# Designs tried in a protein design chat: VH-VL binders against Lon protease homolog 4, chloroplastic/mitochondrial (LON4). Part 35

Target 1, 223 residues: Lon protease homolog 4, chloroplastic/mitochondrial (LON4), of Arabidopsis thaliana (Mouse-ear cress) (q9m9l7r79to301)
Amino acid sequence: VIALPLPHKPLIPGFYMPIYVKDPKVLAALQESRRQQAPYAGAFLLKDDASSDSSSSSETENILEKLKGKELINRIHEVGTLAQISSIQGEQVILIGHRQLRITEMVSESEDPLTVKVDHLKDKPYDKDDDVIKATYFQVMSTLRDVLKTTSLWRDHVRTYTQACSLHIWHCLRHIGEFNYPKLADFGAGISGANKHQNQGVLEELDVHKRLELTLELVKKEV
Below, E stands for the ipSAE of ESMFold2; O stands for the ipSAE of OpenDDE; V2 stands for 0.75 times the mean of E and O plus 0.25 times the DockQ between their complexes.

## First folded at step 14 (VH-VL; framework fv_mosunetuzumab)

Design q6 (from p6 with heavy chain G103H; at its last look DockQ between E and O 0.64; V2 from the best seeds 0.00; counts 0 for: pae E 9.9 > 2)
Fold by ESMFold2, look of step 14:
Structure q6 (fold): chain C 223 residues (1-223), chain A 121 residues (1-121), chain B 112 residues (1-112)
Amino acid sequence: as target 1 above (223 residues)
Amino acid sequence: EVQLVQSGAEVKKPGASVKVSCKASGYTFTDYYIHWVRQAPGQGLEWIGWIDPYDSGTKYNEKFKGRATLTADTSTSTAYLELSSLRSEDTAVYYCAREYDYHSGDYFDYWGQGTLVTVSS
Amino acid sequence: DIVMTQSPDSLAVSLGERATINCKSSQSVLYSDNNKNYLAWYQQKPGQPPKLLIYWASKRESGVPDRFSGSGSGTDFTLTISSLQAEDVAVYYCQQYYDYPTFGQGTKVEIK
């Protein structure tokens, strides 16, 4: 897959994310991938640059335009998200997150745009009827319902799931009741005020019970 | 009402290829991996690989990598196994199977009826 | 590869008697964080695909008679048919899903 660096936050499954691609070679490759029956890329959060503790969004964007090949692969997290290329309008690309990926190696001849081999990550299987994980799931559900009823923070991020959530609160409350365990964890993390490292931690956690616990902590801060 | 219906039996000569189809119905095809498992006559079960119908991502048992190709056609909700360079040892019943639940693990409650592939000269 | 080994290869049991099938894995299939064993059992009759009986080592699939039970942990597992019926004549397979699926070689159960 083409590896797309994300400067500010990881792409969580189920969410839409606009990105701006200024490198014409990358943009052309994305356009070609979209025209094929496989309009997909890998989206990977950029690692922090310790030598630039005060880096800004503008500075980060400039660094991303210059990073290529092996320099780029060393600057991105190895776990990211399979992203559908939903639309391309000029330099704006809209991504829809689907499943976690892990980079296994760089494709040595495709340095521009960076192309990597990936493994599809699968959540560790869990027993949805186990009392402990079930209790955690319902704690997350209950906390999310409280957040959705008492705050408008979620409206900034709800666009990525369904129009029903963006229109009326009771549709959103019913819709999240249909989520399976990992989807609830991802949704909660995505609408919370979590920083990029906390969200990357949720993305990387393949143990669904632990993922729900991480999300519960994040969502509790919003109540 | 989940069903997996496979194509009919095949007789092939060594060196040929075979393509077995698996038509899925009764569920959202792209939400579940399709696995392929074979069983030689009088023998046990052997996992071949899986395909994610959403993006055509695949994983293969190393024994079959290079000879087996898994594909899916979302417009017809059909998964395919193609096995090339057939040998007499490839004579088996080939099954497609759906995961019990994407989040519950790689065990299978829905299986196709099986497709006998016979390789003989 | 996690190798699954069943014993015996064949078992003859009188109607109404207990049948016991063992399955041993080359590595533990117990995930310590959730304390679950990633082990399933299947029944297969001639001309039919396998039928799921047991998952998580001990949970019966819906519609499976309660004379079928699974037990064990880590590397050693047992399928028990408490009172063998004529319809239980089949080959039984264990399967692990801790990693990519692998199956035992099968155990044929017959009426003595």
Scores: ipSAE 0.006, ipTM 0.589, lowest interface PAE 9.9, mean pLDDT 83
Fold by OpenDDE, look of step 14:
Structure q6 (fold): chain C 223 residues (1-223), chain A 121 residues (1-121), chain B 112 residues (1-112)
Amino acid sequence: as target 1 above (223 residues)
Amino acid sequence: EVQLVQSGAEVKKPGASVKVSCKASGYTFTDYYIHWVRQAPGQGLEWIGWIDPYDSGTKYNEKFKGRATLTADTSTSTAYLELSSLRSEDTAVYYCAREYDYHSGDYFDYWGQGTLVTVSS
Amino acid sequence: DIVMTQSPDSLAVSLGERATINCKSSQSVLYSDNNKNYLAWYQQKPGQPPKLLIYWASKRESGVPDRFSGSGSGTDFTLTISSLQAEDVAVYYCQQYYDYPTFGQGTKVEIK
C-alpha cells in the first residue's frame, strides 16, 4: 500500500480524516489506486523529531515534503491504519480508517511514493461475556455519554469525524450503546482531546480490554 | 438460517491454480470474518487464512503466503480462495468457516460443506 | 506455531460409558490478563465439516448436549463425553486460537 504520513494525528478506525497531499506523484498514485478499485492506503503517524515539539504546523508540512523513501519510513510509526480513499479533490484527500496495519517491509524505490508491505492486524480475541470487560465497556460508554451531553465542542468534533454522528448528534448518542467493544474504544479515543501520542497508543493496543481502559482514561479527562 | 455454500469439486494439474467460492447467506456478510481451513484426506485441519469482508483485510498462514489469495465480493456475499502453484500435497477438502463473532476469537460456528480439490498429474 | 497433540488417536467406548479425550498444546493458551483459555473443541462426522462443541475451553456451544464438557487450563485440556451415545461416533479435534489457529490431529471415537 501507499504509505501516507500523518503529521498531527493518527487515523483511528471508523473516523474520517482529510489530508492534503502536495506531492503530485503521491496524488497520482492514490488516484490510480481508486481507478483500480483498490482504494486503500496506509496512514501512519509521523514520529516526533527532537526539534518537532516547537515546530509549527507549517514546518511539519515542510519536513514531510522533504522526506522520501527510506527516510520517510524511518520517520513514521510502524503501526498505522488501513485507510480507504473516500475522495480526492485537488490536493485534498479524504481518508476513512478501517483497521490497524503494521509495516513489514518497504517495497518502493526512493523516488517513488513510499509503498510498503503491511500486515493487517486483528484485535486479540476476547470473551465478550466476561464481566470485567463488560464493566469497563459500560464505564466507557457512560463516560462518553456524559461528555457528549455536556460539551458542544465534543459534538462538533463528533460531527466532523464520524459518519454516524454527522447527521444528528442525537443519533450518535443513541447508538453509542450499540458499538461493540473495540469500536467503542476507538470512538472514545478518536473524539477525545488526546494528543497524538496517546491516540497512537490506543491505535497500537490490540488487547480490546486494555484499549478500553486507555480510552476510559482519556475520556475521563474530558469530564 | 446461516449457510455457507461452497463451489463444487475441482481437479487440477500441478502448477495450476484453483479458485473456490463460498456463498454466505442468512446473516450480514460484512459482520463476520471468513476463514479458510483445509483437510487432507485422512489428516487433520490446517488453517489457511481469514478475510474481513468489510474491508477486505486479510491474514495468511505463512505457509500459504504468496500462493493463497482471499477475496470477498460483498455484492454477492461470496468469499473466494485462490490457490496457485498447486502441488499434490494441496489435495484436500477446503472449507470456508465463519468466525464465531466479530473479533471474539478464531473459532468457528458455521462451516461450508467443503470443496474437494484434487491435484494430480 | 502452537502444536496441538491429542491422545489417544482412537478410542473405543461402550455405549453409556465415559469417553475422555486429551489435548496438549506446545505452549500455554491461557492469557494471563483475562485468565481465559483460547481453546475450542469440534466434532466431525464423515463427509461433514467440523461442528463446534466447546469454546473458551469449557463453554458449550448452543445446542450441544450436556454430556459434552470441556476442562483444563494452560497446556492440558480434556473433552469428556459423560455417557457415550451412538450419534457421538466421530472424530474430535481440539483447536487453539491463542495464536494463529492450529488443530490437534484428531481423536476417533468409536463404540466398543
Scores: ipSAE 0.670, ipTM 0.870, lowest interface PAE 1.0, mean pLDDT 89
ESMFold2 (binder alone), look of step 14: mean pLDDT 92; pTM 0.938

Design q7 (from p6 with heavy chain Y54F D101E, light chain P101L; at its last fold request DockQ between E and O 0.90; V2 from the best seeds 0.00; counts 0 for: pae E 2.1 > 2)
Fold by ESMFold2, fold request of step 15:
Structure q7 (fold): chain C 223 residues (1-223), chain A 121 residues (1-121), chain B 112 residues (1-112)
Amino acid sequence: as target 1 above (223 residues)
Amino acid sequence: EVQLVQSGAEVKKPGASVKVSCKASGYTFTDYYIHWVRQAPGQGLEWIGWIDPFDSGTKYNEKFKGRATLTADTSTSTAYLELSSLRSEDTAVYYCAREYEYGSGDYFDYWGQGTLVTVSS
Amino acid sequence: DIVMTQSPDSLAVSLGERATINCKSSQSVLYSDNNKNYLAWYQQKPGQPPKLLIYWASKRESGVPDRFSGSGSGTDFTLTISSLQAEDVAVYYCQQYYDYLTFGQGTKVEIK
């Protein structure tokens, strides 16, 4: 997949995110991927490592102009998100997050645009009927419903969710009752006010119970 | 109610490829991983890999990496296993199997009937 | 790969008697963080696909008779058929799902 840096927050599965790409080589590669019935890229949060870089990035377009190949791969987290390329309108690319990826190696012929080989990640199996994880799931559910009813800030974040949830908060509250455990964890983290490092931590956590616990901490801050 | 129906037996020469289909019915196809497992005649079970029909994510047993390709067609609710560069050792019954619950288990509650692939010169 | 080794390769048991099948993994399949053993057991009759019996080492799948039970932890696991019935003649497989998926070589159960 083409590796796309994200400067501000990771792409959580189930959410969409606009990015801006000015580099014509990158844009052409994204358009070609979309046409070949392989409309996917890898979206990876930029590392916050100012000691090894003379500048911090503010936009994907700026990062791609300055960092290529090995320089870019060293500046992105190795765990990111399989991103569907939903649309390309001029320089705006709309991504939809699907699943976690891990970079395994750089494709040696593809330094501009950076292309990487990835493992598709799968959550560690869990016993959904176990009392402990079930209790955590319902705590997340209950807390999330309460916070969503009481804060308007989170409602703006819900608008970037791709499921039927984005139309109206009451539709969202009904729909989240149908979420499986990892989906609820991802949703809660994605609409929270968490910083990019906390959201990256949720993205990287393949133990579903631990991911739910991370999300619970994030949503409880709004109480 | 849940049913996995596989394509019929195949006879192939060494070096050829085979593509086995697995048509799912009775449930939402994109809600469950599909695994492929094979069984040589008179032998035990060997896991080949999984596919998530939702986003086409895949993972392979290292023994088959580079030779096996798992795909899914959501419009027909059908999963496919393609195995290339066939050898006589690939003679086996190939099963598709549904994961018990999306992301919660790597054990299988429903299996296809099996597809015998015979590789002989 | 985690290698799963079953013993015995075959066994013969009189009707109504107890059958015991052992499964040993080359590495622990106990995930310490959730204290769960990532182990399943299957029954396979001739000409049929495998049928799930036990998962999480000891949980019986719906519709499986209570004479089937699973036990063990870490690297050593046991499937027990407390009172063998004629319909239990089959090959039994253990499977780990801790790291990828691997199966034991199978244990054939016959009537004496």
Scores: ipSAE 0.607, ipTM 0.823, lowest interface PAE 2.1, mean pLDDT 86
Fold by OpenDDE, fold request of step 15:
Structure q7 (fold): chain C 223 residues (1-223), chain A 121 residues (1-121), chain B 112 residues (1-112)
Amino acid sequence: as target 1 above (223 residues)
Amino acid sequence: EVQLVQSGAEVKKPGASVKVSCKASGYTFTDYYIHWVRQAPGQGLEWIGWIDPFDSGTKYNEKFKGRATLTADTSTSTAYLELSSLRSEDTAVYYCAREYEYGSGDYFDYWGQGTLVTVSS
Amino acid sequence: DIVMTQSPDSLAVSLGERATINCKSSQSVLYSDNNKNYLAWYQQKPGQPPKLLIYWASKRESGVPDRFSGSGSGTDFTLTISSLQAEDVAVYYCQQYYDYLTFGQGTKVEIK
């Protein structure tokens, strides 16, 4: 897949993310991917050495434009997200997150868009009927409901969720109870406003219970 | 009723490829992983890989990497296993199986009836 | 790869008697964080696909008779049929799903 660097936030499964791609070669590659049966790319968060919280958006963009091939692969996290290329309009690309990926190999040459071989990751098996994980699930759900009722700031984040929540916050409140454990964890993390490192930590956690715990901590900080 | 219906028996020569289909019905196709397992005559079960029909994500047994290709057609609710470079040792009944719960475990509640693939010179 | 070894390869038991099948894993399939054993049991009759009996080492699938039970932890597991019935004649397989998926070689259960 084409590896797309994300400077500020990882792409959480279930969310969409607009990105701007200035490199014509990358854009062309993405367009080609869309014509294929599987219109997917890999989205990977940049490491701290490539982007600092104190750096301006313009500086980060400049750095990204200069990083190619092996240099780029060394500057992104190994774990990212399978991203559906939803639309391309000019330089704007809309990505939809589906599942976690792990880079296993670089396959592109230095002058071409970064292309990597990836493993598709799956959550570790869990017993949904276990009382401990169930309790955590309900705690996350309850906390999210409370936060969504009180905080307007999270409304903007909710709009980036591709499911029923994308239409209106009330739809989220109605459907949050239908989310399975992984989806709830991802949803909570995605709307929490947590920093990129915390979100990356959630993305990398394949233990569903642990992921729920992480999400719970993130959501509690917003209350 | 949940059903997985597989394609009919195949006879192939060594070096050829075979594509087995598995049509799912009675449930939402994209809500469950599909696994493939084979069983040589008189032998045990061997896991090949899984596919998530929702996003076509896949994982393979290392033994089959490069030879097995899993695909899914959501429009027809059909999963496919293609196995290339066939050998006599690939002679087996191939099963598609539904994962019990989406992403919660790797055990199987529903199985196809199996497809016999015979590889002979 | 985790290797699953069943014993015995074949078992003949009288009707109404207890049948015991053992399964040993080369590595522990117990996940320490949740204390769950990632083990399943299947029944396979001739000409049919496997049927799920037990998952999480001891949880019975819906519709499975009470005479079937799974026990064990770590590397040693047991499937027990408390009172063998005629319809229980089959090959039984254990399966781990802790790391990838592997199956035991199977145990054939027959009526004595």
Scores: ipSAE 0.897, ipTM 0.945, lowest interface PAE 0.6, mean pLDDT 92
ESMFold2, look of step 14: ipSAE 0.572; ipTM 0.809
ESMFold2 (binder alone), look of step 14: mean pLDDT 93; pTM 0.933
OpenDDE, look of step 14: ipSAE 0.844; ipTM 0.922
ESMFold2, fold request of step 15: ipSAE 0.595, 0.561; ipTM 0.819, 0.801
ESMFold2 (binder alone), fold request of step 15: mean pLDDT 93, 92, 92; pTM 0.932, 0.931, 0.930
OpenDDE, fold request of step 15: ipSAE 0.885, 0.888; ipTM 0.945, 0.945

Design q8 (from p6 with heavy chain Y107H; at its last look DockQ between E and O 0.75; V2 from the best seeds 0.00; counts 0 for: pae E 2.5 > 2)
Fold by ESMFold2, look of step 14:
Structure q8 (fold): chain C 223 residues (1-223), chain A 121 residues (1-121), chain B 112 residues (1-112)
Amino acid sequence: as target 1 above (223 residues)
Amino acid sequence: EVQLVQSGAEVKKPGASVKVSCKASGYTFTDYYIHWVRQAPGQGLEWIGWIDPYDSGTKYNEKFKGRATLTADTSTSTAYLELSSLRSEDTAVYYCAREYDYGSGDHFDYWGQGTLVTVSS
Amino acid sequence: DIVMTQSPDSLAVSLGERATINCKSSQSVLYSDNNKNYLAWYQQKPGQPPKLLIYWASKRESGVPDRFSGSGSGTDFTLTISSLQAEDVAVYYCQQYYDYPTFGQGTKVEIK
């Protein structure tokens, strides 16, 4: 897949994300991928360093312009998201998150855009009937319903989710009860006010119970 | 009323390819992984790989990587296994199996009837 | 790769008697964080696909007679048929799903 760096937050499965691609070689490669019925890329959060927390948009843009090949692959997180290329309009590309990926190797050092081989990740099996994980699941669900009733900001975040509830909050409240365990964890993390490191942690956690626990911590802080 | 119905037996020469189909019914095809498992005559079971019909994500047993290709067609609710560069030791019954839905795991509650692939010169 | 080894390769048991099948994994299939053993048992009759009997080492699949039980933890597991019936003549496989699936070589159960 083409490796797309994300400067500010990871792409959580089930969510839309607009990105802006200024490099014409990258944009052309994405357009070609769509034409060939392979409309997917890998979306990977940029790693931080001590100075990046104070960075402006211009400093972030300079880093993105400078990084190619091995330099870029060393500056992105190894776990990211399979991203469907939903639309390309000028420099704006709309991505839809699907599943976690892990980079296994770079395809070519001299190639622009950066292309990597990936493993498609799968959640560790879990027993949904186990009382402990089931209790955590319902705690997350109950807390999300409370927060969604009381917090306007989270309601706006729900609009970036791809299912029927993305446009209307009352549809979302009905649909939360239908989520399986990993989907609820991803949904809660994706609409929360979590920082990029917390969201990257949720993305990387393949143990569904631990992912739910991480999301529960994020959701509880809003109550 | 979950059913997985596979295509019929195949006879192939060494070096050829085979494509086995697995048509699912009685459940939402894109909600469950499909695994492929084979069994040589008189032998045990060997896992080949999985496909997620939702986004076509796949994983392969390293033994088959490079020779096996898993695909899915959501419009017909059908999963496919293609195995290339066939050898006589690829003679086996090939099964598709659905991943268990209560506990999300790599154990299998429904299996296809099996497809015998015979590789003989 | 997690190698699954069953014993015995075949087993002859009188009708109504207890049949015991052992399965050993080359590494632990117990995930300590959830305290679950990632192990399943299947029954396979000639010309048929495998049928799931037991998962999570000891949990019986719906519709499976209660004469089938699973036990064990970590690397050592046992399938027990408490009172062998004629229809229980089959090959039995253990399977781990802690990592990508691997199966034991099978144990053939026969009537003595």
Scores: ipSAE 0.559, ipTM 0.806, lowest interface PAE 2.5, mean pLDDT 85
Fold by OpenDDE, look of step 14:
Structure q8 (fold): chain C 223 residues (1-223), chain A 121 residues (1-121), chain B 112 residues (1-112)
Amino acid sequence: as target 1 above (223 residues)
Amino acid sequence: EVQLVQSGAEVKKPGASVKVSCKASGYTFTDYYIHWVRQAPGQGLEWIGWIDPYDSGTKYNEKFKGRATLTADTSTSTAYLELSSLRSEDTAVYYCAREYDYGSGDHFDYWGQGTLVTVSS
Amino acid sequence: DIVMTQSPDSLAVSLGERATINCKSSQSVLYSDNNKNYLAWYQQKPGQPPKLLIYWASKRESGVPDRFSGSGSGTDFTLTISSLQAEDVAVYYCQQYYDYPTFGQGTKVEIK
């Protein structure tokens, strides 16, 4: 898959993410992928550099443009997200996150676009009937409902960035209890406003219960 | 009722490819992983891989990497296994199987009837 | 890969008597965090696909008779048929799903 670096936030499964791709070669490759009925790329968060804490968004973008090939692969996290290319308008690409990926090797010898082999990751098996994980699930669900009810900002955020809530916030709130355990964990993390490191940690956690626990901690901070 | 119906028996020569289909019905196709398992005559069961019809995510047994391709057509609720570079050792009954529940682990509650693939010179 | 080894390879039991099949994994299939055993048992009759009997080592699938039971933990597991019936003649497989799925070689159960 084409590896797309994300400078600010990892792509959480179930979420939309607009990105801007300035490299015409990368854009062309993404367009070609869509034409070939392979509308997927890999989205990977950039690792922090020594200047990451002080760098502006513009500086980060500049750095990103300079990273190519092996240099780029070394600067992205190994675990990312299978990203459906929903649309391409000019330099704007809309991605939809599906599942976790792990880079196994670099395929492309050319600088652009970075193409990698990936493993599609699956969550670790869990017993959905287990009382402990159920309890955590309900705690997360309850907390999320509280957060979504109290803040208009959260509602707007959810409406904009989630597929499940794209139509109406009421629909989202009504159906949040229908989310399976991993989906709820991802949903909570995605809307939590957590920093990129915390979100990356959630993305990398394949133990569903542990992921729910992480999400719970993140959403509690929003209450 | 949940059903997985597979395509008919195949006879292939060594080096050829075979594509087996598995049509699912009685449930939402995209809500469950589909696995493929084969069984050589008189032998045990060997896992080939899984596909998530929702996003076409796949995982393969290392033994079959490069030769096995799993696909899913959501419009027809059909999963496919393509196996290339066939060898005599690939002679087996191939099964599609539904994972018990999403995330519950790689155990299987519903199976296709099986497709015999015979590889002979 | 986790290797599953069943014993015996074949078993002849009189009707109404207990049948016991053992399964051993080369590595533990017990997940420490949830204390669950990632083990399933299947029944396969001639010309048919496997049928799920037990999962999580001891949980019976819906519709499975009470005479079937699974036990064990870690690396050692047992499928027990408390009172063998004529319809129970089949090959039985254990399967781990702690890692990539692997199956035992099967145990053929026959009537003595």
Scores: ipSAE 0.782, ipTM 0.900, lowest interface PAE 0.8, mean pLDDT 90
ESMFold2 (binder alone), look of step 14: mean pLDDT 92; pTM 0.935

